# VHH binders against q9m2c9, part 35

Target 1, 358 residues: q9m2c9
Amino acid sequence: MACIVEDPQRAGQSNETQIALISGVPDDISKSCLARVPREYHMAMKCVSRRWRDFVCSDEMCDYRNEFNLAESWIYALCRDISGGVFLHMLNPFSSRRSWKRINDYPYIPMREGMGFAVLGKRLFVLGGCGWLEDATDEIYCYDAAMNTWFDVVPPLSTKRCYFACETLDGKIIAIGGLGLNPNAKRTWDIYDPLTRTCKSCSDVNIVPEMEDSFVMDGRIYIRGGVGGSSTAVYSASSGIWERMDDDMASGWRGPAVVVAGDLYVLDQTFGAKLTMWCKDTRMWIHIGKLSQLVMKQPCRLVSIGNSIFVIGKDCSTVVIDVENVRKNKMNGVMVCSSIPKTWDDDIDVISCKSVAI
Short names: E, the ipSAE of ESMFold2; O, the ipSAE of OpenDDE; V2, 0.75 times the mean of E and O plus 0.25 times the DockQ between their complexes.

## First folded at step 10 (VHH; framework vhh_7nfr_2)

Design a82 (at its last look DockQ between E and O 0.59; V2 from the best seeds 0.00; counts 0 for: pae E 2.9 > 2)
Fold by OpenDDE, look of step 10:
Structure a82 (fold): chain B 358 residues (1-358), chain A 122 residues (1-122)
Amino acid sequence: as target 1 above (358 residues)
Amino acid sequence: QVQLQESGGGLVQPGGSLRLSCAASGFTFSNYYMSWVRQAPGEGREWVSAISGSGGSTYYADSVKGRFTIARDNVKNTLYLLMDSLKSDDTAVYYCARSTYESGYEYLFDIWGQGTQVTVSS
């Protein structure tokens, strides 16, 4: 029973003649109307009035849009340029002009590597990392996608971490393993709970020290690390324990992974770019198709929206794979994909990609 | 320009009291939750206290509950922290920080002051 601490302040909003959101329209109807406006116009909406801004930026807006299946998922990529600077890039995959856009410069983290990247609701979190000359940090930054604003997060991580796995589970951010000055950090994970504003550190011997990849499936966190990705573990929130991953499943985890509609897909980059799927029933990896090497610039990251996998490579070169279509139409082993061209000339490395639905 | 400026820090003996102030400018002060955050030497930042835009709701970390009081004057655009029964562990740089408009996000901060040093020592 999550004690929804009802903020008693909802009661005392004095009768200040709150200017209606829309003149002559009840606020509930107004909110419903505003919630139906496509995401691309939300920036403009915020310029109409303070009340509009506040509503558009609110969790209430997100709730409305989710409830009515109006939420639009956009892709956010944490990127590094040649200068070592870290930037956030955004892609609206529903736009007629599909192009990546650079979001406002990350104000606070010049030249960090090994950062965690997580999404909770409408917010993106950048966690930890290290500099060339700097040890791992415990700093957390938050980008609110609705507000288009960066925030500092307090408290920081319980443990300074770099090159760690970062996932979201049950409304919490989980930071797993990584490198740092603290030798114990390698076998620890942090649970950051934004509701309680707490970060708890836990330890488990089954945590692999060097993290390469992670994903969440069926309420569990899967991690891969070690030399050449030889070590895997699975975390269940219900048990609070890390267990060994199934060997058959682990054997096919040879690249970036993404979960689509409950199914696990892996882009095996060992010999070209092969998309494989884990079949839960047969406990076998199934070959789905091959991507042309011409369209893919490694290293690649995967993100899913609906039934589509976005393969995002160097310079944010993007290939879109429709999983349903590929399953149905195995044309000569080559997957039919759509591509989103690069819009800038600078060399950019993609560190991590996530989707945010608003 | 949006700005926060802390004042009132200093040296105080254990058991003593101190009043911090934070002057806000460049934004509608009453619309934002405001917080005090402190950072002890070698430690991470610690949330201390928060207050709603109207001042109707106040929140405290367990470490300072019953000893510290957060207040604000929206006419003067000033945030206050009354610190009583100070302990050595309260030694830190105290920062004033602006949070979001909405409740429940007192852990998010977009604007910081420069901080004021509080030292509790015998």
Scores: ipSAE 0.773, ipTM 0.903, lowest interface PAE 0.4, mean pLDDT 88
Fold by ESMFold2, look of step 10:
Structure a82 (fold): chain B 358 residues (1-358), chain A 122 residues (1-122)
Amino acid sequence: as target 1 above (358 residues)
Amino acid sequence: QVQLQESGGGLVQPGGSLRLSCAASGFTFSNYYMSWVRQAPGEGREWVSAISGSGGSTYYADSVKGRFTIARDNVKNTLYLLMDSLKSDDTAVYYCARSTYESGYEYLFDIWGQGTQVTVSS
């Protein structure tokens, strides 16, 4: 029904008396042309007319660019400054002079810890969290990267939670376990579905009680928790059940993880940060290379774009690893990587990083 | 200064009718989709209805379809919710909310009113 899906008939009804997007060009052809403009110029396009702004910010344009392999992924880092303020930095990795830029929207995101951070399409979601002496919340905020604006989300989470695993799977946001004022939060997960406008709560006794890290691979959510990552679990989207993680796979998951072209990479944050890759056929972790500790501060967050891993540390100090090129370009076992300097907003913590493709 | 102010709430018997209003100021009202969202005691917020910027398209939650009517007056910058055949399940604080201007996301709101209480008591 219309409340849970985009309404194509609404678009037709709203266009009764409008000028052409481009003079002398049918609108369907105009949209094809506009959708091909590189993302770095989309801000300028919004200034041309209201119709241009609406199209540039629309799901229609985002869907077109994705369908025709025109989508460009930018990186967004959820950050906290020394005053406790929460904000975003963004990085256009395709710019000739790559630098992090602070997004200064007016979010009413109060001082919180243990928030979830997830992406759906062109939108970033910040979920839950708690304060030093405050109870966990069920609130959800959304940043729309095309509109460059924050929104409140309705409905909220079904379960108030903080310090939980949060991932996007099959068009839904899944918030798993964590801590909260609610005694059953540790053994539950919420499934937020924007199409149905629902947040469904599920439970299973086998969920690990403390969440440290997670990743999504092959329709599954992999979770590490407990003391030093001693507990692991796998959620299978197809069955809706929890299962035990492969012991060999779990043994090498000793730091932040990212999936590049279907392959799992982990940055082992001990002993000077080394990158390893899980080889499914041999059930072994293989060594890819080391990062110099002089290049970046730990702990690190990982984001992939194409065949590149972005390693993002404190103050958004960033190292870029091209995984195909690194196997051929090493110096004494140290990966040859490019760098992106830290922000001038010193002493910020990077809570989480995601990429948004538009 | 962007503001939304609801009015028209009150106490009504089951089967009764009520008209809510929401005065908008500080922005170009006709550019935005507008929604009504309600929150019953102890419950999460529930989307009720939405209307396009021009007023040409209207949307309703299944729970209120056929009983509620959303309308807007872009000259007076006012959003309305006409509620008929009220039942006890309709008891809630009703909020006027500004939606995104993009369709399909009537679950995202950037500006809220203060809310008006509707109580349906037998």
Scores: ipSAE 0.325, ipTM 0.743, lowest interface PAE 2.9, mean pLDDT 82
ESMFold2 (binder alone), look of step 10: mean pLDDT 86; pTM 0.876

Design a83 (at its last look DockQ between E and O 0.01; V2 from the best seeds 0.00; counts 0 for: pae E 2.5 > 2, placed apart)
Fold by ESMFold2, look of step 10:
Structure a83 (fold): chain B 358 residues (1-358), chain A 122 residues (1-122)
Amino acid sequence: as target 1 above (358 residues)
Amino acid sequence: QVQLQESGGGLVQPGGSLRLSCAASGFTFSDYAMSWVRQAPGEGREWVSYISGSGGSTYYADSVKGRFTIARDNVKNTLYLLMDSLKSDDTAVYYCARSTYESGYEYLFDIWGQGTQVTVSS
């Protein structure tokens, strides 16, 4: 039987009319103007025309905004409701009325735990996880914060895993250790490169089995795991291997951690709620201050934007710590903080939080 | 209603040829890059081939280069995969998948067909 196949060749069959982005304005000038519009209006801009939608969602717009220091960071919280459903909340911290908003267009990921959560550019990745009695998965989902749309990601992880460390380094997503019926996950790490559509799996004895927490600082990935968080390791791109973490630094890693302008902060809730910072020069942990707000129910997640630490607890109840202000202006050792009300969605747990700059 | 419907799968002998088709409806077909993705039993999904909205750019997984040809007909809103020199490793369910309308994101898919089975055995 005959078939009609058109090989990929340049064809002039489509003479689709090109419309200006802004009437009477050259497109390069129009793009400069549109890229300067505050991010809170980007959703409305996508409704103007196909050309506006394409530009607002494009790498070109994001690159322009980053190049000219116009990018705005919003916070995304990966959440679980009482039924086990997984979804995102987002927060625009620059809005006059700061409130968490649920993202309604998400894939159904019921009863999954221990998922990885990573950011690459304008995109959030949700990786792996397992159910109450289900095997770990290698599935990857992506939320594009510019398009406001979920995607399936292909290929999946090389190794099915849950309860693992997940970080972004050098344009790649790195999934480290964790659990699964396949014992390889515990001492392995997957390097996922979405641009080349490849995933490489490696092993290292220094990768601890039970993951508790991780962070990235100065081009290195730090992990904490083992029974009660007793084991630590660090990956350095310069050496290309995993090594033991500095014992003095590890000693103060007693809670959720975040990096603010290159400095490591930890929220220690062992005996009250206090913020500490790792001082590189003295190799000591120093006390920054105590929280004056109600002690947040664990687990708390930390996200930084500028000089502010967002402490996010149950139902997305949030305390905002401006670390430069509290260093310079103390009220009897208690930090002066602001708060953001909990979300309207009741009884949700926050799995992980990240910021996305667009 | 955005829909993708594959057809043309079946049983073939090693070394044989097969043509898959994917009919698209409910969206402006020429605006979107399209891919073929396959899944062997018990394995994860594997990207096979990509074609840009205009048809001007094509890419192939190393495992199929030189044997498979992707093509599209933007008048008929149809995507094709011409498979030659088939091997047992090519046995899989083949899916037609729509990529984002933004170029450079060929690993992200928002719309899938139901798949068509291709079996290569003697």
Scores: ipSAE 0.447, ipTM 0.815, lowest interface PAE 2.5, mean pLDDT 83
Fold by OpenDDE, look of step 10:
Structure a83 (fold): chain B 358 residues (1-358), chain A 122 residues (1-122)
Amino acid sequence: as target 1 above (358 residues)
Amino acid sequence: QVQLQESGGGLVQPGGSLRLSCAASGFTFSDYAMSWVRQAPGEGREWVSYISGSGGSTYYADSVKGRFTIARDNVKNTLYLLMDSLKSDDTAVYYCARSTYESGYEYLFDIWGQGTQVTVSS
C-alpha cells in the first residue's frame, strides 16, 4: 500500500547493516513476536529502537496483526470543546480501566465546523469544514493511529465542503454534498483515492442537500439530509448512481445510525432515546430498547465494534450495548449495558466517532 | 484499583442451593448500587438482581423471584446472592456488577467482575 502520507523519514534508509530486531532471532520471527504485543504497549515499543519504531508504525505490522486476528479496535472521537477547539479523543474499549484520553491537539483545526471524519486502515482523516468567518475548505488532515502523528494530505478535496457526509467505501473516501461557495457543491460528491492520490468530483441530482447523517451498508452509502432530514438517497458504487431510499426504511431513520454485522441500528431521539433495528426481511423497524435520557446527553454518536454499539454523548459519556444480548434477551424489555464515565469536567461536544483497528 | 471478585460458584443438583459472594475493593462500596448479572451459554447477559447502596431496595428478575435473595454487607464490602431451588436454566456465569443507573428498563454498569460459573445438573 503506497503510503498516502509522504513520511519524510523514509528517505534515509541507507544500507546500514540493519541491526536485528531481536538479537539472535531471525527478523521474521521477531516481527511475528512483536505483532502479538497488545496495542496498549505499542507506544512503549516505539521507544525501544528506531527499527522497532519503524516496524510498529509500518503497514507490515498491521498486516501481521490482521492475519493473526490480533488487531484491536479503538474508538476515536472528533470533539469540540467550549473554546471551539477541535481535538481527538481516544478510547480503548478492551482496557480494564476504560477511559477516554485526549490526543495531541491539532494546531490547524481550530474552530472549524462541518468537518468530515473518515477512517482508512490505520489512518483517520479530517476533511473540509468551515469557520465562523471562513468559507468552506478543501483541506484534508490525516492522523496515523500507529504513528500518533498528524499529516497534511495533498491533493485536497476537489470541492470545498462543510456539513457534508463522509464515508469510506472500497478503499476510498467519499465526500458527499454539503455547503460552500459553490452552489453546485450541494449536488456533488468527491471520491478520494489515497492510492492514486487523486480526487474525482461527480454530480447527481439525487444527492440531498444539507447532510445530517450517513452510513454504509452492504456496499452502499446511505445519506439523509434536507429540511428536517426529509430526504434520503442511496449510492451504489457498482452503478455509480444515486437512487431514492426505500420509504419504509427512511421513515425510521430518525437519529444516529450504525451498522452492526450487516444490520442497521438507529437511535431514535424524537421521543426519548430508542434503539431500533431495521429488519430487512419484514421491512419493518423493530424496537430494541429504550435508553435513559438521564444517562445520555445529546447529541449522541454511534460507533460499532464487533457486536457492540457504543453510544457516545456529550462529554464522551458512553453507553455500550451488546446487540446480541439485546436481541436474545427480550426478557421483560430490560437492557443490560455498560457505561464508561467521562474523564474530564469540561463540556465537550462529540462531532463524529470512528473505530480504528490496529 | 477498582475491582470486583466473584466466588461461590460450582456444581449443584436441581433443587439445591448455592451462595455467591462478590468482594469489592478500590471504591466506597456503600455508595453504589450493585447487581448480579448472568450469562448462559450461547445467551446474552441477563440481569438477575439489584440492591441499592444502603441495601434498602432490592429488585429481581421474574425468572428468579422467590428463589434468589440479594444481600450486601457494607462493612465487609461484599455482595451476596443466595440461590435456592436452583434449576437447570439457572446454569450460567454469574457476574457481579457495579450499577451506575437503573430505570426498570435499563441497567447500566461500569465495573464488572470476572464471573463465577454456576452449573445446575443432575
Scores: ipSAE 0.318, ipTM 0.696, lowest interface PAE 1.6, mean pLDDT 86
ESMFold2 (binder alone), look of step 10: mean pLDDT 85; pTM 0.861

Design a84 (at its last look DockQ between E and O 0.44; V2 from the best seeds 0.00; counts 0 for: pae E 19.6 > 2)
Fold by ESMFold2, look of step 10:
Formats: C-alpha cells, structure tokens, sequence
Structure a84 (fold): chain B 358 residues (1-358), chain A 122 residues (1-122)
C-alpha cells in the first residue's frame, strides 16, 4: 500500500513555487522540529509529503541529529537462511517491545560466504564473498537505513576477495586480506573512499593470509587470523603501517570482541561463555562474569550501544549485558542480563552485526 | 513515476565521439545528483561519472577522466555524457542512474534507465 498524503497546509498557500515543510513555520525551524522526532516514527514522516521524505532521508537530518546528540543506534544483523540466502534483521533496542524484524530482501544478494559487513554513516555495506562453486567477487551491496532501501551498484573492490577483515575507519571502508583468484590477495588490502568513489589496493608482506576476526580501537584495526588463529596484526590507517599486537593482549583474544567506551571486551566461548576485559593499564585480562548457556546458545556475535553489549546468537537470540551493572548483579558468578527472544525465522545463522546511528 | 530514458548510443570508430542523453521525468530533477554507469558484456557494472543536482560539482572514474564530460540541463531535465577519444574498452551499455537526494558523492542508485548501447569497433 502506498501512502497518499496531501499536505493540509498547501491549500492555504498563495503560490506553488515552494511548499513549506510545515505551514506557517519557516523551514529552518521546521527542520529543527522534524530532526527531534524519535527514529521509530521516521517511516511515518516519509508519508507526509515529498519534502518530508527527502528531509528525513537526508544527510542534513542525520548530521543535525548527530551534532545535537539525538542519534539513535539500531542494530542490524546480517543473516543467512538454510538456502544460503542473505538478508538483514533489525532491532530497535529502545522500543518498549524489543523484537527483531526482517528487512525487505530486495535486491537479491547472491548466495555467498566470507562476505564483509561494514557501516558508514546511515548505510550498510555487504562486500565480496564467494560461492561453493564460484570464486571470490568484488561486488558491493548497500542498504540505506534512513530510506530502508537497497541500492544496486557501488563501485567494486579493487581485489576480488572472501574471508577477509572488513572495518570502517576514518570515513573509509578497509577490506583486508582473505582469499581470491589473485594469489597476492592474501597480502593486500583495499581502501574504499566513498567521498572520491575510488578504491586503492595496497600490499604488505606482513599480512596474514586468512582473517578470522577484527575490531577497531583507538584509530587502529586489530586483526586475528592465520592457521588456528595464531597470527595477529595491528593496522594504523593514518600511517598505513602494520604493527605487532601486544602478546598479552593477543593471548586473551579467544572469541568475539567488542569495544565499549574505549575498553576491549571478549567473550571467551570455551567451557561455557565468560566475558573478559583487557585492562590497558595493568596489561592483564580481567574476568567480568559468566553468561549462562541456558539463556544463550553459542556461538555469538557482539555489538555495543552505550554501555550495553548485545550478544547475538543463532536465530538472533539475544542477551543484553549492561557492563556498569553486571559486575554488581551476579548470582553464583553468572551475570544477570535481560534477553530478547529469537526471531520467528527458523535456522538463521548470524554472519555479522553492526549498529547504525540515525 | 520516476522515468529515465537514455539515447544517443551507437557504433563508432576508435578515437571517435558520442553524446549520450538521458531524459528525466516524474521527479524534481535539479534536487538529485545523477550518474552514468556502464556494463560491458560479461562484466560487472562500472560507475563512470556523477554530477550534483545544481551541476556545480562533477566526478569521474579514473578510466574516463579527461575524455568524458558529464553535464546537465535543469531546464530541459536532461543529463548528458559527452564522450571523446573513445577506445574499444569503452564498449558497454550505458545507464543513466539517479543517485539518492544528496551530494554527488552518493554511491547508491534508486532508479535507472533501460540503457543505450555504445560500441567502439571497426
């Protein structure tokens, strides 16, 4: 069903050259008011008029909301169903009823494995990947979270790749290492600059051949990879220089990682699930608490919003850990956390999770 | 309904020139950045150039910079691509695409034309 909206204020205007956003209100004031509406109502606002739709979906509105600390982070999970189809689920963590919703699956994203998943501003990018019978691709798919729509073309990666590290840093998407038709792909990385619509390929002998996991902290990309996850490296995008990761830090990176308020947290998934934190000052891993296996099925992906870690497992089953409160609210060493029920879709694997602030 | 219609494609000799046009209707043309995107036989899509809604900013892929010129006429609601010094690897179907409402750095296209074939060969 399309929204058919007639702006009621249009009937009172004496000319047709410019339709006011709100009748009787200067557009600058109208924009300030519209930008303050909670994100959950933005879809309804798009139905009011073309001018409202254009403003709600604009960079201007997103920039205003970020500047005035009005932005709301929603979580997006890149998922695969049993047929190999790739799609998104979305969670508004601030809603009174928190539940995962499946996002429209159009256009078709080809069945692929080893894809990158990155966020830049209001947009989500799905990059590369390979099929069982197909080699790696350089394709990029993009979802605009403000418009709630998929877009068909983005300039591709410079190098076809799968099973690679993919992160956003300093306004650029960086795709690192992995597998591909080019035998040198494992020692390369692509820097995708959305402002210039260019992709640059770089190389360094120190890059590990297969990437397993990564995170961004303090302007650096941390990468774990190699046979059995034995290799680690640190990339500084500002200098283009690769460094060794601290051996003590690397030793505790035994599961999915997330950064909360500048602190690194890792969910160690051996013998149950334990949350640990890297203490930079003492250079030691600190045990925070255990996550009950009765509440969460492993393995899991992590994403943070504020002081909360969202642990997202199979079928989008989710546990929320408030790191400020969880250290004090334990029962028999098990963290007391809230949960969000699994999605209605059965047999969904969660590939990656990111948050988008609008 | 948004409509984009390309024209001006054809067969041309290497070193020749072509002018592509894209007639736009169903939206406020001047409020949108516009792009040209091409697809060679058996290849993926390649972004070629973009122009801001006002026409004040233009952008080109490295493969066409200095040879192609994007332009728009916001009175006639028409997008143009002036192609000079054509070579065989410019052979492709050329699509007119509407970027999102925002700047010419937009990497997303929500509407396209049906395309016009450009062939550079003897």
Amino acid sequence: as target 1 above (358 residues)
Amino acid sequence: QVQLQESGGGLVQPGGSLRLSCAASGFTFSNYAMSWVRQAPGEGREWVSAISGSGGSTYYADSVKGRFTIARDNVKNTLYLLMDSLKSDDTAVYYCARSTYESGYDYLFDYWGQGTQVTVSS
Scores: ipSAE 0.000, ipTM 0.172, lowest interface PAE 19.6, mean pLDDT 79
Fold by OpenDDE, look of step 10:
Structure a84 (fold): chain B 358 residues (1-358), chain A 122 residues (1-122)
Amino acid sequence: as target 1 above (358 residues)
Amino acid sequence: QVQLQESGGGLVQPGGSLRLSCAASGFTFSNYAMSWVRQAPGEGREWVSAISGSGGSTYYADSVKGRFTIARDNVKNTLYLLMDSLKSDDTAVYYCARSTYESGYDYLFDYWGQGTQVTVSS
């Protein structure tokens, strides 16, 4: 008895005389055409008709663009201004006019620190955080990059958290460690599953409470925390346990980390700005190059798109490093980088950066 | 402007029944999935029930399954929650919330009502 899992998605198409997306064109062709429109024009597309808007904002659109390698990755930065306000900035790195743009403020995220930032598909999630006068929260907010709209997320986190590691793995958001009123929160992680709308809390003694950095590589989550970043752990979804990170690997993790094409890069900011790479085969850190301190305002965050690393510092000052070029052209240890000038006069701290492909 | 207004809350005895209503305005009601979310004192928000835009699909949290019934009248732009066999644990502020128009994302809400208090007490 084949349980016809009625795809709940198909039932709601009422027979409204479906106005063709494009007059005289079958919808499948229309969709294909619309999917090929560059992302910079998607806002305008949403103004054409409701049906266009719905399609442009749909997962179907994203699927089309991904399937045909049309998806464009934009960088999103969670930032804090001098007032303590939290806001989202966006950069189109493919634009001739490379400039950061402030996204409309979520009315409900005033003055939070220690928030998690994660990406699932076309959506960015802001999790947890604390205020100066407020304890850690369990609140989750979602920004849909296609819709350009903020949403509230229910259920909240299972545990109130601030200054925790936040990563995405296997379609789930993992919130790890952090601070909060609940002393047990320090050694716990939450698994948020949007498909089931559940948030499960788990505990492991290997989780360190004060999280400094995290990254995902080869299906594992790596975390660094503790005093001076002295503690590291690795999570494998297959085992469901946290293990100690390799000492050799951990020793070189001295700054923001990013994975590019399966390789781990770290910006060591201890003595200038040095980009290093972890060589899996030799189990050694390799010096890639140095960035000029003049172009980098700490603290910096890293995000990768393709073979490029974006180093995003204070005031969203951005340096772009092509990893392939740097590996090939070791000119006297100085990396040839492109810079995106500051667009704002205001002091902005970058909390976290992620890329979203649409 | 999108508006959601809940009504029907009140005090009820355990085992009693209550009917909540949510009046929606400012958008095409039938195009959006709608949900009931509740928040007990000192607790986080809990999803209770959802209904598709057409009303063809309904979803319930395990805690209310078999006791609560979600319904909608798209002509009247009204969402309903029929609550039977109420328990003390059902005491909460109940919110009407609009979900995204995308199917399968019932956990995303862009608009909320002010809520209506439901108190189940002997």
Scores: ipSAE 0.683, ipTM 0.859, lowest interface PAE 0.5, mean pLDDT 88
ESMFold2 (binder alone), look of step 10: mean pLDDT 85; pTM 0.869

Design a85 (at its last look DockQ between E and O 0.03; V2 from the best seeds 0.00; counts 0 for: pae E 23.1 > 2, placed apart)
Fold by ESMFold2, look of step 10:
Structure a85 (fold): chain B 358 residues (1-358), chain A 122 residues (1-122)
Amino acid sequence: as target 1 above (358 residues)
Amino acid sequence: QVQLQESGGGLVQPGGSLRLSCAASGFTFSDYAMSWVRQAPGEGREWVSAISGSGGSTYYADSVKGRFTIARDNVKNTLYLLMDSLKSDDTAVYYCARSTYESGYEYLFDRWGQGTQVTVSS
C-alpha cells in the first residue's frame, strides 16, 4: 500500500537528517500544502522528487483530498477503435480548454467484447470479456489514475464471464450474470475485493438472463436484461437479496441511465434522444427534454459530475447537460446544453464511462 | 386536497363506444392542462390525449387519433374521453392526469386518478 520510509538518523555520530518533503518544513505541514494543489498539476509534482511522487500517488493524498472536499472528478472512457483495440480516453471537465486525451500506455488489451468496467478509489478495472473464439476470460487489467499507468491484477480465480453487469458497492467490485464456460454463470454473481484479493461467489434465480445494463442508486444495484431489456432485478443492500424491480420504474428504463443527486435519469433513444427522470413520489417518468439527433452520434454513455450529465457518444463527442438549470429554465422540447468536441481518433466506439475522484 | 376520480369504464365489444369521465376537485380546474393516460396489462403507461386549460387546444396520440375525442367542462370540473371504434388493443386501465406545464409533445403529470378499466373483448 503506502511505503514512505524515512531514513533513520544516527544520533551522536552523524548530522544526517531524514529527507523532508520540503526543506525546513515538517512533513505534516508539507503534505497539507501539497494535497491542496489542483489535480491538473499533479503530474508535474511527481517530477520534483521520489518522495513527492510517492505522496502524490498515495492513498494518504487521496484520503486527505476527500476529507477536506478537495477531490476532483475526471472522466475516463473505455473505447474501441476500428481495428478492435481497446484503450482509454480521459477528460478533465474543469480545464479551461476541455478536450479528450488518449492514454497511450502499456499494457495492450486484446480485442474483447462484453467487458466489465469499474472504479474503486483511484483505480479503474477492465474485467473479463470474450475473445476471437468467444471464450470468456477472468483476466483483469487495472489502471491507476494517480500513477497514470496500467498494471496487471492477479485476482483469485472465479467465474469467467462476458456480457455481464459490473458495478461497485461498498468497496467491492460486483460482477453479475453474463456468459461463460459455467452454464449457470447467468444466475451467479461474484463479489471481488481487489485489496484483499478475495472473491465470494453467489447464486440467485432472480438475476436476469442476458445482461444488458445496470446502475447503482441508494445502496442498491439495478440490472436489466432479457430480450429487449424486458427483465429487471434489484439487489437491496439492506436485505442482501435480489428482488423484482418496480414495474413502473422499469417501464421507462429504455436506454443508458445515470444518477444525479439521488435522482435517476435515463436517456431514452427509442425515437430520438429524450432525457427523462424517475419521480419517486408520483411513480412516473418526467420528460426533461430532447437532445438533438443532429448534435450527437449514438450509441451514448452517461456519467455525472455534480449536477451535470455528460452524454458521450461516438468518437467521444460529448454534450454536457446541467439538469438543474434545464428543469428550471426550459421545458420546451429541445434542451440547450454545452458541448465538448470529438477526439482526433475517428471511428471510436465508447464502451463505458466512469469518473475517478482524486 | 387535489382529487381526480375516473368513471365510465367497462366491457365493450370491438367497434363499440365508451365515454370516460374524470371528476376533479381541490384546485382551480381551468388553470391546468389535463390528460388521459392508459396502461395495458404488462406494459408501461401510454399517454393518450391532452387538452389545454381553456379547452381551446386538443392533442392525441397517433394510436387513437380520429377515434377518441377529449373534452372538458370547466363549470362542472370534469374531463371527458369519448372513445369510438374501440379495438382489442385499447384494453387498459385509463387514468386521468393533471399537468402544470406543457413541454414539447409531453406533459409533466403531478396528480393522478385511481384509474378505470376498459376491456374490449371479441
Scores: ipSAE 0.000, ipTM 0.107, lowest interface PAE 23.1, mean pLDDT 78
Fold by OpenDDE, look of step 10:
Structure a85 (fold): chain B 358 residues (1-358), chain A 122 residues (1-122)
Amino acid sequence: as target 1 above (358 residues)
Amino acid sequence: QVQLQESGGGLVQPGGSLRLSCAASGFTFSDYAMSWVRQAPGEGREWVSAISGSGGSTYYADSVKGRFTIARDNVKNTLYLLMDSLKSDDTAVYYCARSTYESGYEYLFDRWGQGTQVTVSS
């Protein structure tokens, strides 16, 4: 079954006389020039001409920017407001005016909870979820960050899921566990392959039913769930099986986790907000620093860009931590953090956060 | 609008001294703790020194303790960093930052200056 990502914009490549991207400039040079334009101006670029729009939205543009290390990571947060509506928020962390912006193009899905949130390339995926009156869904929505457009994804998930772990691995989206009408769904995972446009469902007894957190490190997916997060498992794509997580590592996984340059960081929220790092060599958790409870509104989510950890809490309150000096033991006991202020008055719960590089 | 503007950076020989200034505007200066943070080439940001809103409390990184002195003039809305006995390792862009919170473990900043370059070289 061919998964058709309906890109409404691809249909109209009529033979319009190949107007040069830039007058008097070969297209290859023009593309190179356009690819160097900062991401904040890409929206404006799309307004110049159809050809510019098409190029800016193309995979070619992304490839150029990646090749020349021009890609810029922005943070996207799936959020829920008081009304129960789900919205996508965006942050450009490199802007002089760091502020969260709501993306208004998402169809209003009232009271959806337990959704998966994944990034693949320049696209964000919202998967599954349930409502108060609605059972788990298999629906997948895609936001193209370059196009700034939402798409429906067909086919949907093979299994209806809510409150599941969602990660990307090896170009695939992995939906793990969760709740649904099918009692067996709790011990299953789905592998969505966008290249083949297939969704495969698998089962493993080691999958924990109620997912609290997940991360990808060293080509493996780590999941935590169960009552109080007491159960952990590790998936290897090479073996296709789930295994028990190391006890020493699992013991320190007491909050949101993020991987930065191959190292695992956890925000332990048991007593305050403590940033800890897993040391692979010593197999010990190292205390990095403590965050103020005054600036951190739980629940928090973590995202990393480069050597920075973004701690995103309620109302999209954001603290930025540079971990470079931490790794070098040069912080002299003081953790340097930056804050990004709230830009709106509404109460917002952050469901999940991801970064997209374009 | 909150503005922080650093000045006083430059080239100095090892063992020399510099005085950095940060002009603050757009907020009640005395209500906020202020810090100096530096960033060496290829390195992350490093906290250097902090001073409470009133100026009654000062804090220093171990790397600069005994050599640097932080001060503020709340009437002039200016933050200072006196740097003595400068070393090559002190070469960095120095930023003035407004603190939102002080603790024994962290300094949280919500506003930054553009920075001033300090180069210590023979």
Scores: ipSAE 0.031, ipTM 0.383, lowest interface PAE 5.2, mean pLDDT 85
ESMFold2 (binder alone), look of step 10: mean pLDDT 86; pTM 0.880

